# VH-VL binders against Serine/arginine-rich splicing factor 11 (SRSF11), part 15

Target 1, 81 residues: Serine/arginine-rich splicing factor 11 (SRSF11), of Homo sapiens (Human) (q05519r33to113)
Amino acid sequence: EVIQVTNVSPSASSEQMRTLFGFLGKIDELRLFPPDDSPLPVSSRVCFVKFHDPDSAVVAQHLTNTVFVDRALIVVPYAEG
Below, E stands for the ipSAE of ESMFold2; O stands for the ipSAE of OpenDDE; V2 stands for 0.75 times the mean of E and O plus 0.25 times the DockQ between their complexes.

## First folded at step 12 (VH-VL; framework fv_canakinumab)

Design r4 (from q3 with heavy chain S52T; at its last look DockQ between E and O 0.70; V2 from the best seeds 0.00; counts 0 for: pae E 4.7 > 2)
Fold by ESMFold2, look of step 12:
Structure r4 (fold): chain C 81 residues (1-81), chain A 118 residues (1-118), chain B 107 residues (1-107)
Amino acid sequence: as target 1 above (81 residues)
Amino acid sequence: QVQLVESGGGVVQPGRSLRLSCAASGFTFSDYAMHWVRQAPGKGLEWVAIITFRGSNEWYADSVKGRFTISRDNSKNTLYLQMNGLRAEDTAVYYCAKDQYLSGFDYWGQGTLVTVSS
Amino acid sequence: EIVLTQSPDFQSVTPKEKVTITCRASQSIGSWLHWYQQKPDQSPKLLIKYASRSISGVPSRFSGSGSGTDFTLTINSLEAEDAAAYYCHQYYRYPWTFGPGTKVDIK
C-alpha cells in the first residue's frame, strides 16, 4: 500500500502531492524528500505515499508517465522487505 | 475527442432541489477528478465542488457545503450535482470541468443554467 | 482562503498592440496559478498553466509570468478573436479560488 513517486518537480510541495494522490483515496502517510523547508538545491524530489486502501496504491501506479508540473512522474511499488 | 455535456438545469423556486448531470466521453473518466464551477449572470467564475477519481473524497465551497452533493457513476461516465435548499444566489450557469492532475481544468462542458426565483 | 485580485477590470485595446493583465494573490502560491480565457457566451478555456507553461493549441502570442504573489498574462499582439474575459485561478490550497476577471475588448 506504499508507493514511491520519483521525478517530482522541486516546485511541488507536500501539500500538492497530498492533493494529487488524495484524488485516488485516503492517505495514511506521505513523506516528501527533501522536505518542504529544505534549503538544498535539487533537480527533483521523491515522495512516498501510504494509502489506507491498498487498491488505491495499484491505481496510483497508472500515474507513471503523467506530466505533473514540468515532468513525468514515475510511480512504483515501494518495499523494504 | 473529449466531450462534457451538462443537463438538468431549469427554473426552480427557492428551497427546492435540482439535480445536474454531466455526461463524459472521449477519455477514461475514472482516471480524472471532476469539478463543478458556476458563473452567476454577468459575474466571474466560482469553484463549487470536486470529486476524486474513484469518488472516495469530495470537497465543497463553503457557500454550498451541506446543501450540495457531488457524485459520480464511473460505469456510466457521468458526474452529478445534487442541489438542495436552493437560494437566489445559486442562480448561475453550472459547468462541469475535467481536472488535468492539478494543471488546470483542460475541458469544460457548455454549461447548464439554473435560475432560482419565486 | 486565498483571495486573487486582477487588474485592470476592463481594458479596450487596439489590434496588434500588447495587452498586460495582472493577478495578485493574498499570500504566496509559488507558481500554482493557471489562466483561463472566456469568450462571450462560451465556456472557459485553459490558456496558461503553472504561471508560465504553454498549453497545446493556444497561440504563442499568449504568455504568462510571475511567481509568489504577482502574476502577469501577456498577449503580445492582440487579435480580434482575443476579445474575452480572462481569469486567474490558484491551485495551491483548498478552496481553489478564481480571480474576479479582466475583460478585454477590441478598440
Scores: ipSAE 0.125, ipTM 0.798, lowest interface PAE 4.7, mean pLDDT 89
Fold by OpenDDE, look of step 12:
Structure r4 (fold): chain C 81 residues (1-81), chain A 118 residues (1-118), chain B 107 residues (1-107)
Amino acid sequence: as target 1 above (81 residues)
Amino acid sequence: QVQLVESGGGVVQPGRSLRLSCAASGFTFSDYAMHWVRQAPGKGLEWVAIITFRGSNEWYADSVKGRFTISRDNSKNTLYLQMNGLRAEDTAVYYCAKDQYLSGFDYWGQGTLVTVSS
Amino acid sequence: EIVLTQSPDFQSVTPKEKVTITCRASQSIGSWLHWYQQKPDQSPKLLIKYASRSISGVPSRFSGSGSGTDFTLTINSLEAEDAAAYYCHQYYRYPWTFGPGTKVDIK
């Protein structure tokens, strides 16, 4: 039920990521790295999304290569633990 | 190819109800949020409502909140708009539109006209 | 809600001329601004996304620019078939809103 999203635009906020993936299902947890308030400049960010419904995580993987803001997302399953 | 076809429009009196349908094809309907957008005659576009891909959440414009209900049947690839308590200002062409993950509404139907008049 | 305004409301343009349409947001929306084209008696069509990103099938003469509060749609060399209304649309914050539109006619 957890996905890893890479190649996230530095211009994308946590709220925007939550909105985007929230369209696919209920989100139990979302973490964006670096966080929005980080002063560290980066070329891309990484987002972890834990969906309440595992099916949402499957659908989310279809967003791979979908342009979000200014770049194509890479969405893969993420194994925790 | 993606196709959206609205139906159910017509002429109704104020206070009456009408139910619009939007038949979708050419894409995996259940993977996308869907919108209703309306356009009064000679006017601009007004966002009306959105429903998420599984129909678990909806949002509405304040102008229709409490009167309109957006829903979907993914088994039928169909989007609906139940319009109750219709007002003259609801007169418009109603479009169903496909969401592309916040990247805009990438496909629109041809619209169906709803006319509310006494 | 975020209010979008457009300028001008209307313009009549000679073919091959450059057309510029401006959209302004009541608050910063980053690049969360899309453009639509609506030809007479047709449904809207997505023209530009994220302020400046091209859409497949849209002629290269159409381009978008801007960020924050001020956005511009440019038609580099107007064609007769470009006669239409153009709307900006913010997808930054609910409720999602459209600009009032700009109508472009051909002289």
Scores: ipSAE 0.215, ipTM 0.856, lowest interface PAE 1.9, mean pLDDT 93
ESMFold2 (binder alone), look of step 12: mean pLDDT 93; pTM 0.948

Design r5 (from q3 with light chain R53Y; at its last look DockQ between E and O 0.94; V2 from the best seeds 0.00; counts 0 for: pae E 2.7 > 2)
Fold by ESMFold2, look of step 12:
Structure r5 (fold): chain C 81 residues (1-81), chain A 118 residues (1-118), chain B 107 residues (1-107)
Amino acid sequence: as target 1 above (81 residues)
Amino acid sequence: QVQLVESGGGVVQPGRSLRLSCAASGFTFSDYAMHWVRQAPGKGLEWVAIISFRGSNEWYADSVKGRFTISRDNSKNTLYLQMNGLRAEDTAVYYCAKDQYLSGFDYWGQGTLVTVSS
Amino acid sequence: EIVLTQSPDFQSVTPKEKVTITCRASQSIGSWLHWYQQKPDQSPKLLIKYASYSISGVPSRFSGSGSGTDFTLTINSLEAEDAAAYYCHQYYRYPWTFGPGTKVDIK
């Protein structure tokens, strides 16, 4: 149900991530690090997305290597260690 | 070759309904969100609606919310717009457009004209 | 809702001269602005993405710049085929709005 999205352009806010991954299904939770209101400059962001429907998480992983803005996303399952 | 072909436009009276179709080919239709965008004669572009890859999410412009329904049939590579309660201000050319992962609408159909007149 | 304005509404320009079109957003949208060209009796065509990124097949005379609230589309040396309407489009926040357009004609 939960995916980890890395290599996210710093120009993408939580709104862009919610829009993009909302194409795949209803989102129950989304966390972007650093958050939208962080003053810190960063070279990339990490996003965690929990989908309502587990099938959406499987489909979302096909976005791995899709160029979003200026770099390819890495989308993998998030599992508790 | 990516192609998008709209159909179903015509002249209707206010309060009536129309259903538009957009036939897609040349790409994997189910991998992309799809939009409707309209343009009143002599006016600019107005975004109307978007539908997610599997049709589980839809968003609408406030001007059409509650009256228009976007839908898709991925087995037929077809996008639809059901337009109920049509008003004079809905008169426009309606385009379907492919969303390139928030990079803009990289392909557009030729448009279909809807005229609402009594 | 994020409102986009464009200036000028209309330009009549001599061939080979520079065309500048501006788009202004009512709040910061970062670089989440795209430009479209619509030639007479044609569908819109994506011209510039993310304020300044080129699109394959678009002539190099077209360029974009800007970030935040102020954006510019430039045609460095106008050709007759560039007579068209030009629209900016924000993809920062729902609803995803267009500017009102700028019409460019050849003198």
Scores: ipSAE 0.413, ipTM 0.869, lowest interface PAE 2.7, mean pLDDT 91
Fold by OpenDDE, look of step 12:
Structure r5 (fold): chain C 81 residues (1-81), chain A 118 residues (1-118), chain B 107 residues (1-107)
Amino acid sequence: as target 1 above (81 residues)
Amino acid sequence: QVQLVESGGGVVQPGRSLRLSCAASGFTFSDYAMHWVRQAPGKGLEWVAIISFRGSNEWYADSVKGRFTISRDNSKNTLYLQMNGLRAEDTAVYYCAKDQYLSGFDYWGQGTLVTVSS
Amino acid sequence: EIVLTQSPDFQSVTPKEKVTITCRASQSIGSWLHWYQQKPDQSPKLLIKYASYSISGVPSRFSGSGSGTDFTLTINSLEAEDAAAYYCHQYYRYPWTFGPGTKVDIK
């Protein structure tokens, strides 16, 4: 039920990420790295999304290669633990 | 090609209900969030509601919360707006609009007019 | 909510002239600002996304700029067919809001 999203635009906040993936299903947890308040400039960010429904995580993977803001997202399953 | 066609508009009295439909085609309907946006006569655009891909989440403008319900039937490629407790200020052309992953509403229907008057 | 304002409310312009429309947000929204064009008796059309990104099929005379709180839509050389209302739209934070619109008429 957890996905890793890479190639996230630095222009996208955690709120936008929550909105985007909230469109796919209920989100139990979302973490964006670096966080919005990080002073470190980066070329891209990584987002982890834990969906309440595992099916949402599967659907989310379909967003791979979808252009978000200025780049194509890469969405893969993420195994915790 | 993408097409959105609204229907269900008409003239109703205050307090009455109306249900709008939006028939979608030309794209994978279930892969996109959908919006309702309205425009009062001679006025600007007002966002009304959004529904997630599979209808699991909904958000509403404060002006319609508790009165309007957005829903969808992905098997029918159709978006709905159930409008209860209609007020005169709800008078507007109602557009359904396709979301493009927060990059704006890239397709709009022709709109359907809802007139609420006594 | 984030409030968008636009200037001017109305503009009557001679063809081939440059048109500038501004949109201001009540708080910083980065580049999460889109522009729509609505011609008379038509539905809105997405014109510019993310403040400055072009949309396929939109003439190159349309451009957008800005970030944070101040945004600008520019029509480099106005054509008669550009007579329309133009709306900015923030997709930064719920509830998502539109500017009041700018109406552009042709002299």
Scores: ipSAE 0.714, ipTM 0.931, lowest interface PAE 0.7, mean pLDDT 95
ESMFold2 (binder alone), look of step 12: mean pLDDT 93; pTM 0.951

Design r6 (from q3 with heavy chain S56D S103H; at its last look DockQ between E and O 0.30; V2 from the best seeds 0.00; counts 0 for: pae E 4.2 > 2)
Fold by OpenDDE, look of step 12:
Structure r6 (fold): chain C 81 residues (1-81), chain A 118 residues (1-118), chain B 107 residues (1-107)
Amino acid sequence: as target 1 above (81 residues)
Amino acid sequence: QVQLVESGGGVVQPGRSLRLSCAASGFTFSDYAMHWVRQAPGKGLEWVAIISFRGDNEWYADSVKGRFTISRDNSKNTLYLQMNGLRAEDTAVYYCAKDQYLHGFDYWGQGTLVTVSS
Amino acid sequence: EIVLTQSPDFQSVTPKEKVTITCRASQSIGSWLHWYQQKPDQSPKLLIKYASRSISGVPSRFSGSGSGTDFTLTINSLEAEDAAAYYCHQYYRYPWTFGPGTKVDIK
């Protein structure tokens, strides 16, 4: 029920990511790295989204290659541990 | 083939309530978020509400927030819009629309007309 | 909210002519811009997604371009059946908004 989203624009916020994936399903947890308040400049960010329903994670993978802000997202399943 | 059929429209007085339904077929209804979009006579399109595929998340346009409730019954492949406190400006054709993983609304119903007038 | 504007509001075009419709967003939305076609007395139809991506079943004469704030829908060689209203739509940020529409008539 967890996905990893890579190639996230540095201009994208955690709120935007939650908005983007939220209506694909209920989100139990969302983490964006680096976080919004991080002073560390990066060229790309990574987002982890834990969906309440595993089916949401499957649907979310369909967003791969969708351009968000200025980057084509890569959405893959992520195994915790 | 995908089909969306709205119903429940009609003429109501201001302040009254109305409940719209959208019967979906031709696809796995429970796998997709659904939308309501309305269009006032002779006007453009206005997004109204969205509900997640399991019905656990919902957002509304400010113009209807607090008055309208979007819901769904996946066992019946049906989307609903409960409209309370109707106003004249709510007069419109109401469309249900299927979300396609945020890739736009790929299917629309034919719409149902709601007329709010004294 | 993100405000979308369109230009022109209306145009009457001779068949086989090229039609260009512009949509502008009040802020950058990347490529989160979809186009819809609505023929008279019909429901809207998804025409172009993500600014420039084609939709199955849509004639190749329809194309989209742009990113950020400025977007264009182009009908290369207008057909009579293309008489319709065209709406841009942003799916970038809540609340989701549509442009006011552009009506295309056939001369």
Scores: ipSAE 0.135, ipTM 0.825, lowest interface PAE 2.2, mean pLDDT 93
Fold by ESMFold2, look of step 12:
Structure r6 (fold): chain C 81 residues (1-81), chain A 118 residues (1-118), chain B 107 residues (1-107)
Amino acid sequence: as target 1 above (81 residues)
Amino acid sequence: QVQLVESGGGVVQPGRSLRLSCAASGFTFSDYAMHWVRQAPGKGLEWVAIISFRGDNEWYADSVKGRFTISRDNSKNTLYLQMNGLRAEDTAVYYCAKDQYLHGFDYWGQGTLVTVSS
Amino acid sequence: EIVLTQSPDFQSVTPKEKVTITCRASQSIGSWLHWYQQKPDQSPKLLIKYASRSISGVPSRFSGSGSGTDFTLTINSLEAEDAAAYYCHQYYRYPWTFGPGTKVDIK
């Protein structure tokens, strides 16, 4: 299943996000907006993570309010339909 | 109080195996990735392996891939390192370490010495 | 693999004086660098995270700076208990490597 991660530091790359959420389980797909190489100046990023095992998505919500880099993550379920 | 206690080190001959254990207490063990880091006598630190919260993702340094296996038992709050095919260059103090969500290793055990010598 | 170098390898410093240790990465790692202190016969201890972020319980005389490829750990007024080895550690890209260490002794 898919989670939406918001309040992501502009300093976090897709590789760091993949590593962090890989601690929870195997990742099928990860997308970070804006992308790593975007010149766009932003105050935060949004990341979507699709886990192979739906149970990993449930556990991932435990990372809400965890400080990552410089700010607390917000992790919520994302209903993709 | 967070504590990590390694055990299982000793002197072994090249080609033999050892299994290290790390007993964890004072935190919710299953909420953290765990590492092994080693330090050869008189040398610097070398990262060895990491295991995910549930024990289903494992990553290894190239120097130990295929020989070492990291594992965990969350019901016993214990981290393991199975070391097969030991070589002289594996001689080191082995530390277990807790990962603070990529913000560094905030707690380390006291280490257990592995000596590989014939 | 990202290689970290540190300088100096060793320094002997008079108490109350300033200590400066540098760490250089072989490619840009942003601010994904942590510093560890290892006192004689002890396990490493996390000292500075994310290049410059303080750790609760670490004395304020320790500070970190830098980004990209060049990083500095500073001890503004060296105390006797600060005699130790200091290691930088990059957490930017697998495999996550340590620097070779800098040993600081008291004169």
Scores: ipSAE 0.197, ipTM 0.813, lowest interface PAE 4.2, mean pLDDT 89
ESMFold2 (binder alone), look of step 12: mean pLDDT 93; pTM 0.949

## First folded at step 13 (VH-VL; framework fv_canakinumab)

Design s1 (from r2 with heavy chain H103S; at its last look DockQ between E and O 0.85; V2 from the best seeds 0.75)
Fold by OpenDDE, look of step 13:
Structure s1 (fold): chain C 81 residues (1-81), chain A 118 residues (1-118), chain B 107 residues (1-107)
Amino acid sequence: as target 1 above (81 residues)
Amino acid sequence: QVQLVESGGGVVQPGRSLRLSCAASGFTFSDYAMHWVRQAPGKGLEWVAIISFRGSNEWYADSVKGRFTISRDNSKNTLYLQMNGLRAEDTAVYYCAKDQYMSGFDYWGQGTLVTVSS
Amino acid sequence: EIVLTQSPDFQSVTPKEKVTITCRASQSIGSWLHWYQQKPDQSPKLLIKYASRSISGVPSRFSGSGSGTDFTLTINSLEAEDAAAYYCHQYYRYPWTFGPGTKVDIK
């Protein structure tokens, strides 16, 4: 029920990510790296999303190659270990 | 080409219900969130509601929450707005609009007029 | 909610003149601001996205700038067909809101 999203625009905050993936299902947890208040400029960010419903995680993978803000997202399952 | 066509508008008395439809074509309907936006006569735009790609989640403006229900049938490429407990202030042209992954509403229908009056 | 304001409310402009419309957000929204054009008796049309990014099919005389709380829509040389209402829109935070609009008429 956890996905990893890479190639996230630095213009997108955790709130925008929560909105985007909230369109797919209920989110239990979301983490964005580097965080919104990072003092250093970054070229890209990584997002981890834990969905309440595992089916939402499957659907979320379909957003791979979808342009968000200014670049194509890469959404893959993330195995917590 | 993308096309959105609203229907179901009309004149109703306060307290009554009305159901709007929006027929979508020219794109993969289930890949996009859909919005309703309304515009009172001579006034500005007001966001009303959004529904997720697969209809699993909805969000509403406070002004319509509890009274309006947004839904969709992806098998029919149709968006709906069930409006209950209509009020005079609900009088507006209602537009359905396609969301382009938060980059704005890139396509709009021509709208359907809803008039609520005694 | 995030409140958007616009200025001016209305302006009548001679063709070929420069038009400037301002949108201000009640709090910082980064670049999460879009502009719409609505010509009389027509539905709105997406004009600018993310404060300054162009939309395919929109004439180059339209441009957007700004970030944070202050944004500007510029029509470099007004054409008669540009008579319309212009709305800013924030997609930064729910509930998503529009500015009150700026009406541009042709003298």
Scores: ipSAE 0.870, ipTM 0.955, lowest interface PAE 0.6, mean pLDDT 96
Fold by ESMFold2, look of step 13:
Structure s1 (fold): chain C 81 residues (1-81), chain A 118 residues (1-118), chain B 107 residues (1-107)
Amino acid sequence: as target 1 above (81 residues)
Amino acid sequence: QVQLVESGGGVVQPGRSLRLSCAASGFTFSDYAMHWVRQAPGKGLEWVAIISFRGSNEWYADSVKGRFTISRDNSKNTLYLQMNGLRAEDTAVYYCAKDQYMSGFDYWGQGTLVTVSS
Amino acid sequence: EIVLTQSPDFQSVTPKEKVTITCRASQSIGSWLHWYQQKPDQSPKLLIKYASRSISGVPSRFSGSGSGTDFTLTINSLEAEDAAAYYCHQYYRYPWTFGPGTKVDIK
């Protein structure tokens, strides 16, 4: 099960996102856009997280409106269509 | 209103075991990762362990791996540290700490003293 | 493992004077550094988050600066109640280490 995390501070790298969402459960895949090595200045980032256990994805959605770094996260289920 | 209260510290002989508890109140316990941090008398702070919101992930400092086990019971709002094979260098005040989504440990308990001596 | 060092180990300071405490990381940690205050016989207290961001309930005389490897905690006019140990803490990469501490006393 995959979640989409938006409104992510540009200060958060994939390592911080993996740590934060690792609080919810074991992560199978994580992708951060733009990637850590992107030279592009951005105002926010988007992260996709696939958890090993689908229950972790349900719990992760409770992080919506939680301030992470300087802004509230938006955490929703990701529909691959 | 947030409160963390450690208990279970005491004097034990080397090689023995001890279990620490941390009672949490004033926040939704299951929404936060929790840490143990220790401080040897007269020394600095040393991170010991962290447990994820529902206990599915645990991380440990190298100095305690294989000997200490962090756990939690969200139905009782309680964090635990099982300490096996205790050594003199484990002598410290043990704090439980609440993780504010990686923005620091915003609440700490008062600590409980563990002394490992003959 | 990221090693944090702090300087000075100890300083004794006249009240109302400026206190500067330095923390250096063995590799870049961006702004993923937090500061804690520990008064004698008390638990640590979170003082500054993300290198420089203030926390409600912390006096405005405390400020933080820096990024990358070099960080500073400043007390711009020391009060008697500020006598304490000060620790930096990195939350960049496991294991999440603390600095060794800086003890500040009133002269």
Scores: ipSAE 0.561, ipTM 0.895, lowest interface PAE 1.9, mean pLDDT 92
ESMFold2 (binder alone), look of step 13: mean pLDDT 94; pTM 0.953

Design s2 (from r2 with heavy chain D31Y; at its last look DockQ between E and O 0.94; V2 from the best seeds 0.00; counts 0 for: pae E 2.1 > 2)
Fold by ESMFold2, look of step 13:
Structure s2 (fold): chain C 81 residues (1-81), chain A 118 residues (1-118), chain B 107 residues (1-107)
Amino acid sequence: as target 1 above (81 residues)
Amino acid sequence: QVQLVESGGGVVQPGRSLRLSCAASGFTFSYYAMHWVRQAPGKGLEWVAIISFRGSNEWYADSVKGRFTISRDNSKNTLYLQMNGLRAEDTAVYYCAKDQYMHGFDYWGQGTLVTVSS
Amino acid sequence: EIVLTQSPDFQSVTPKEKVTITCRASQSIGSWLHWYQQKPDQSPKLLIKYASRSISGVPSRFSGSGSGTDFTLTINSLEAEDAAAYYCHQYYRYPWTFGPGTKVDIK
């Protein structure tokens, strides 16, 4: 139900991530680290997405190795703990 | 060869409805968001609507909200635009466009003309 | 809504000269800007993505630059087949708007 998206370009904000993963289905929750307002320079970001429909999370994993902005995304299941 | 072919345009009176179709081929249709973009004669491009891969999310330009409905049938590789309550300002060539994961609209159809006049 | 403006509205340019088209956004859009070419009686074609990235099959005379609010499309030696309208498009924030276009004719 929750996916972890890594190798996210620093130029992608939570708005862009919500748009892209909104192509898979309705999003219940999205969290981007570091957040949009962080002053820290980073080489990549991590995003967590919870879909309303669990099937959207399965389909979203097909975006692994898709270039988004300047680098290939890594999309895998995430277990909350 | 990616191809997009629009159909269903024509001349209609204000207040009437039209349904546009876009037949897609040469790619896995269900893995791409799809757009409608329109262009009034002699004018620039105007984004109209987008639909998610499997039709669960839709976004619309304010000018068409409540009147237009974007939909898709992935089993038929077809994108649709149902246009209700048509107005003169909706007169345009309507293009369907393939979204390359926000990397731009990499393929466009040839367009279908909708003319709304009394 | 993010407004894009383009300058100039129209250019008539002699062959082999440099063409510069600007696009300005009403707020910062980072590099989330794409350029399209539309030749007469044709559908648009993606020309430059992400402000400055080349597209396979697009001649190297086309280049893009800029970030934030100011963007430029350059044609470094105009050819006859480049007579077209050129549109910028922002993919930063819904609704995803186009600029009004710049028409380029060749003398």
Scores: ipSAE 0.515, ipTM 0.888, lowest interface PAE 2.1, mean pLDDT 92
Fold by OpenDDE, look of step 13:
Structure s2 (fold): chain C 81 residues (1-81), chain A 118 residues (1-118), chain B 107 residues (1-107)
Amino acid sequence: as target 1 above (81 residues)
Amino acid sequence: QVQLVESGGGVVQPGRSLRLSCAASGFTFSYYAMHWVRQAPGKGLEWVAIISFRGSNEWYADSVKGRFTISRDNSKNTLYLQMNGLRAEDTAVYYCAKDQYMHGFDYWGQGTLVTVSS
Amino acid sequence: EIVLTQSPDFQSVTPKEKVTITCRASQSIGSWLHWYQQKPDQSPKLLIKYASRSISGVPSRFSGSGSGTDFTLTINSLEAEDAAAYYCHQYYRYPWTFGPGTKVDIK
């Protein structure tokens, strides 16, 4: 029930990511890298989202190629180690 | 083309209930969050509520929390707003609006008027 | 909540003149600000997104600028059909709020 989101705009905070993927389902955990308080600007960020419902993770993969802010997201399942 | 058509508005007394509907077409309904936005006569826009793709999450303005319920039936491409305990200040044109992944509300219905008066 | 203010509340403008509308946020919202146009007796229409990004089908005379707390909507040369109310909208943080609106009338 965990997804990895790449190509995340640096203009999007963890709060906006939580809102976006909250559209898919209830979120148990969300981590954004680098974090919002990162001292240096980056060109792209990576987000990990753990959904409460595994079905939400499946649906979230359909957001691949959806433009968020200024770039197309890539959403794939993430296998926890 | 995208189309949103609201219905269910009317005149009701304070304390009564009303249920609005929004029929959507021209896009894959279940892949978009949907909003209700209202506008009192001669006033500005006020965000009311949002519902997630499959209806698992909802957010509300404080002014309607506990009284209004947003819901959807994706099999019918329909958005709903159940309004209970209506107040005079709820008088407004109610718009349903499509969310384009936080790029703004890119499509709006024509609106339906709700008038709450004694 | 994030409060948006707009100025002016109202302005009457002669056609072909430049119109400037300001929106101010109570806190920084980056570029998470959208503009809507609402003509009389019509539904709102998305006009500008993310402060300055154009919307397909919107005339080029409309433009947006700003970031952080101060934003501006500009109509380079006002047309008669531009008589409308204009609203800024923040999608930065819940609850998502609108500005009070600016009414543009034609002299």
Scores: ipSAE 0.882, ipTM 0.956, lowest interface PAE 0.5, mean pLDDT 96
ESMFold2 (binder alone), look of step 13: mean pLDDT 94; pTM 0.951

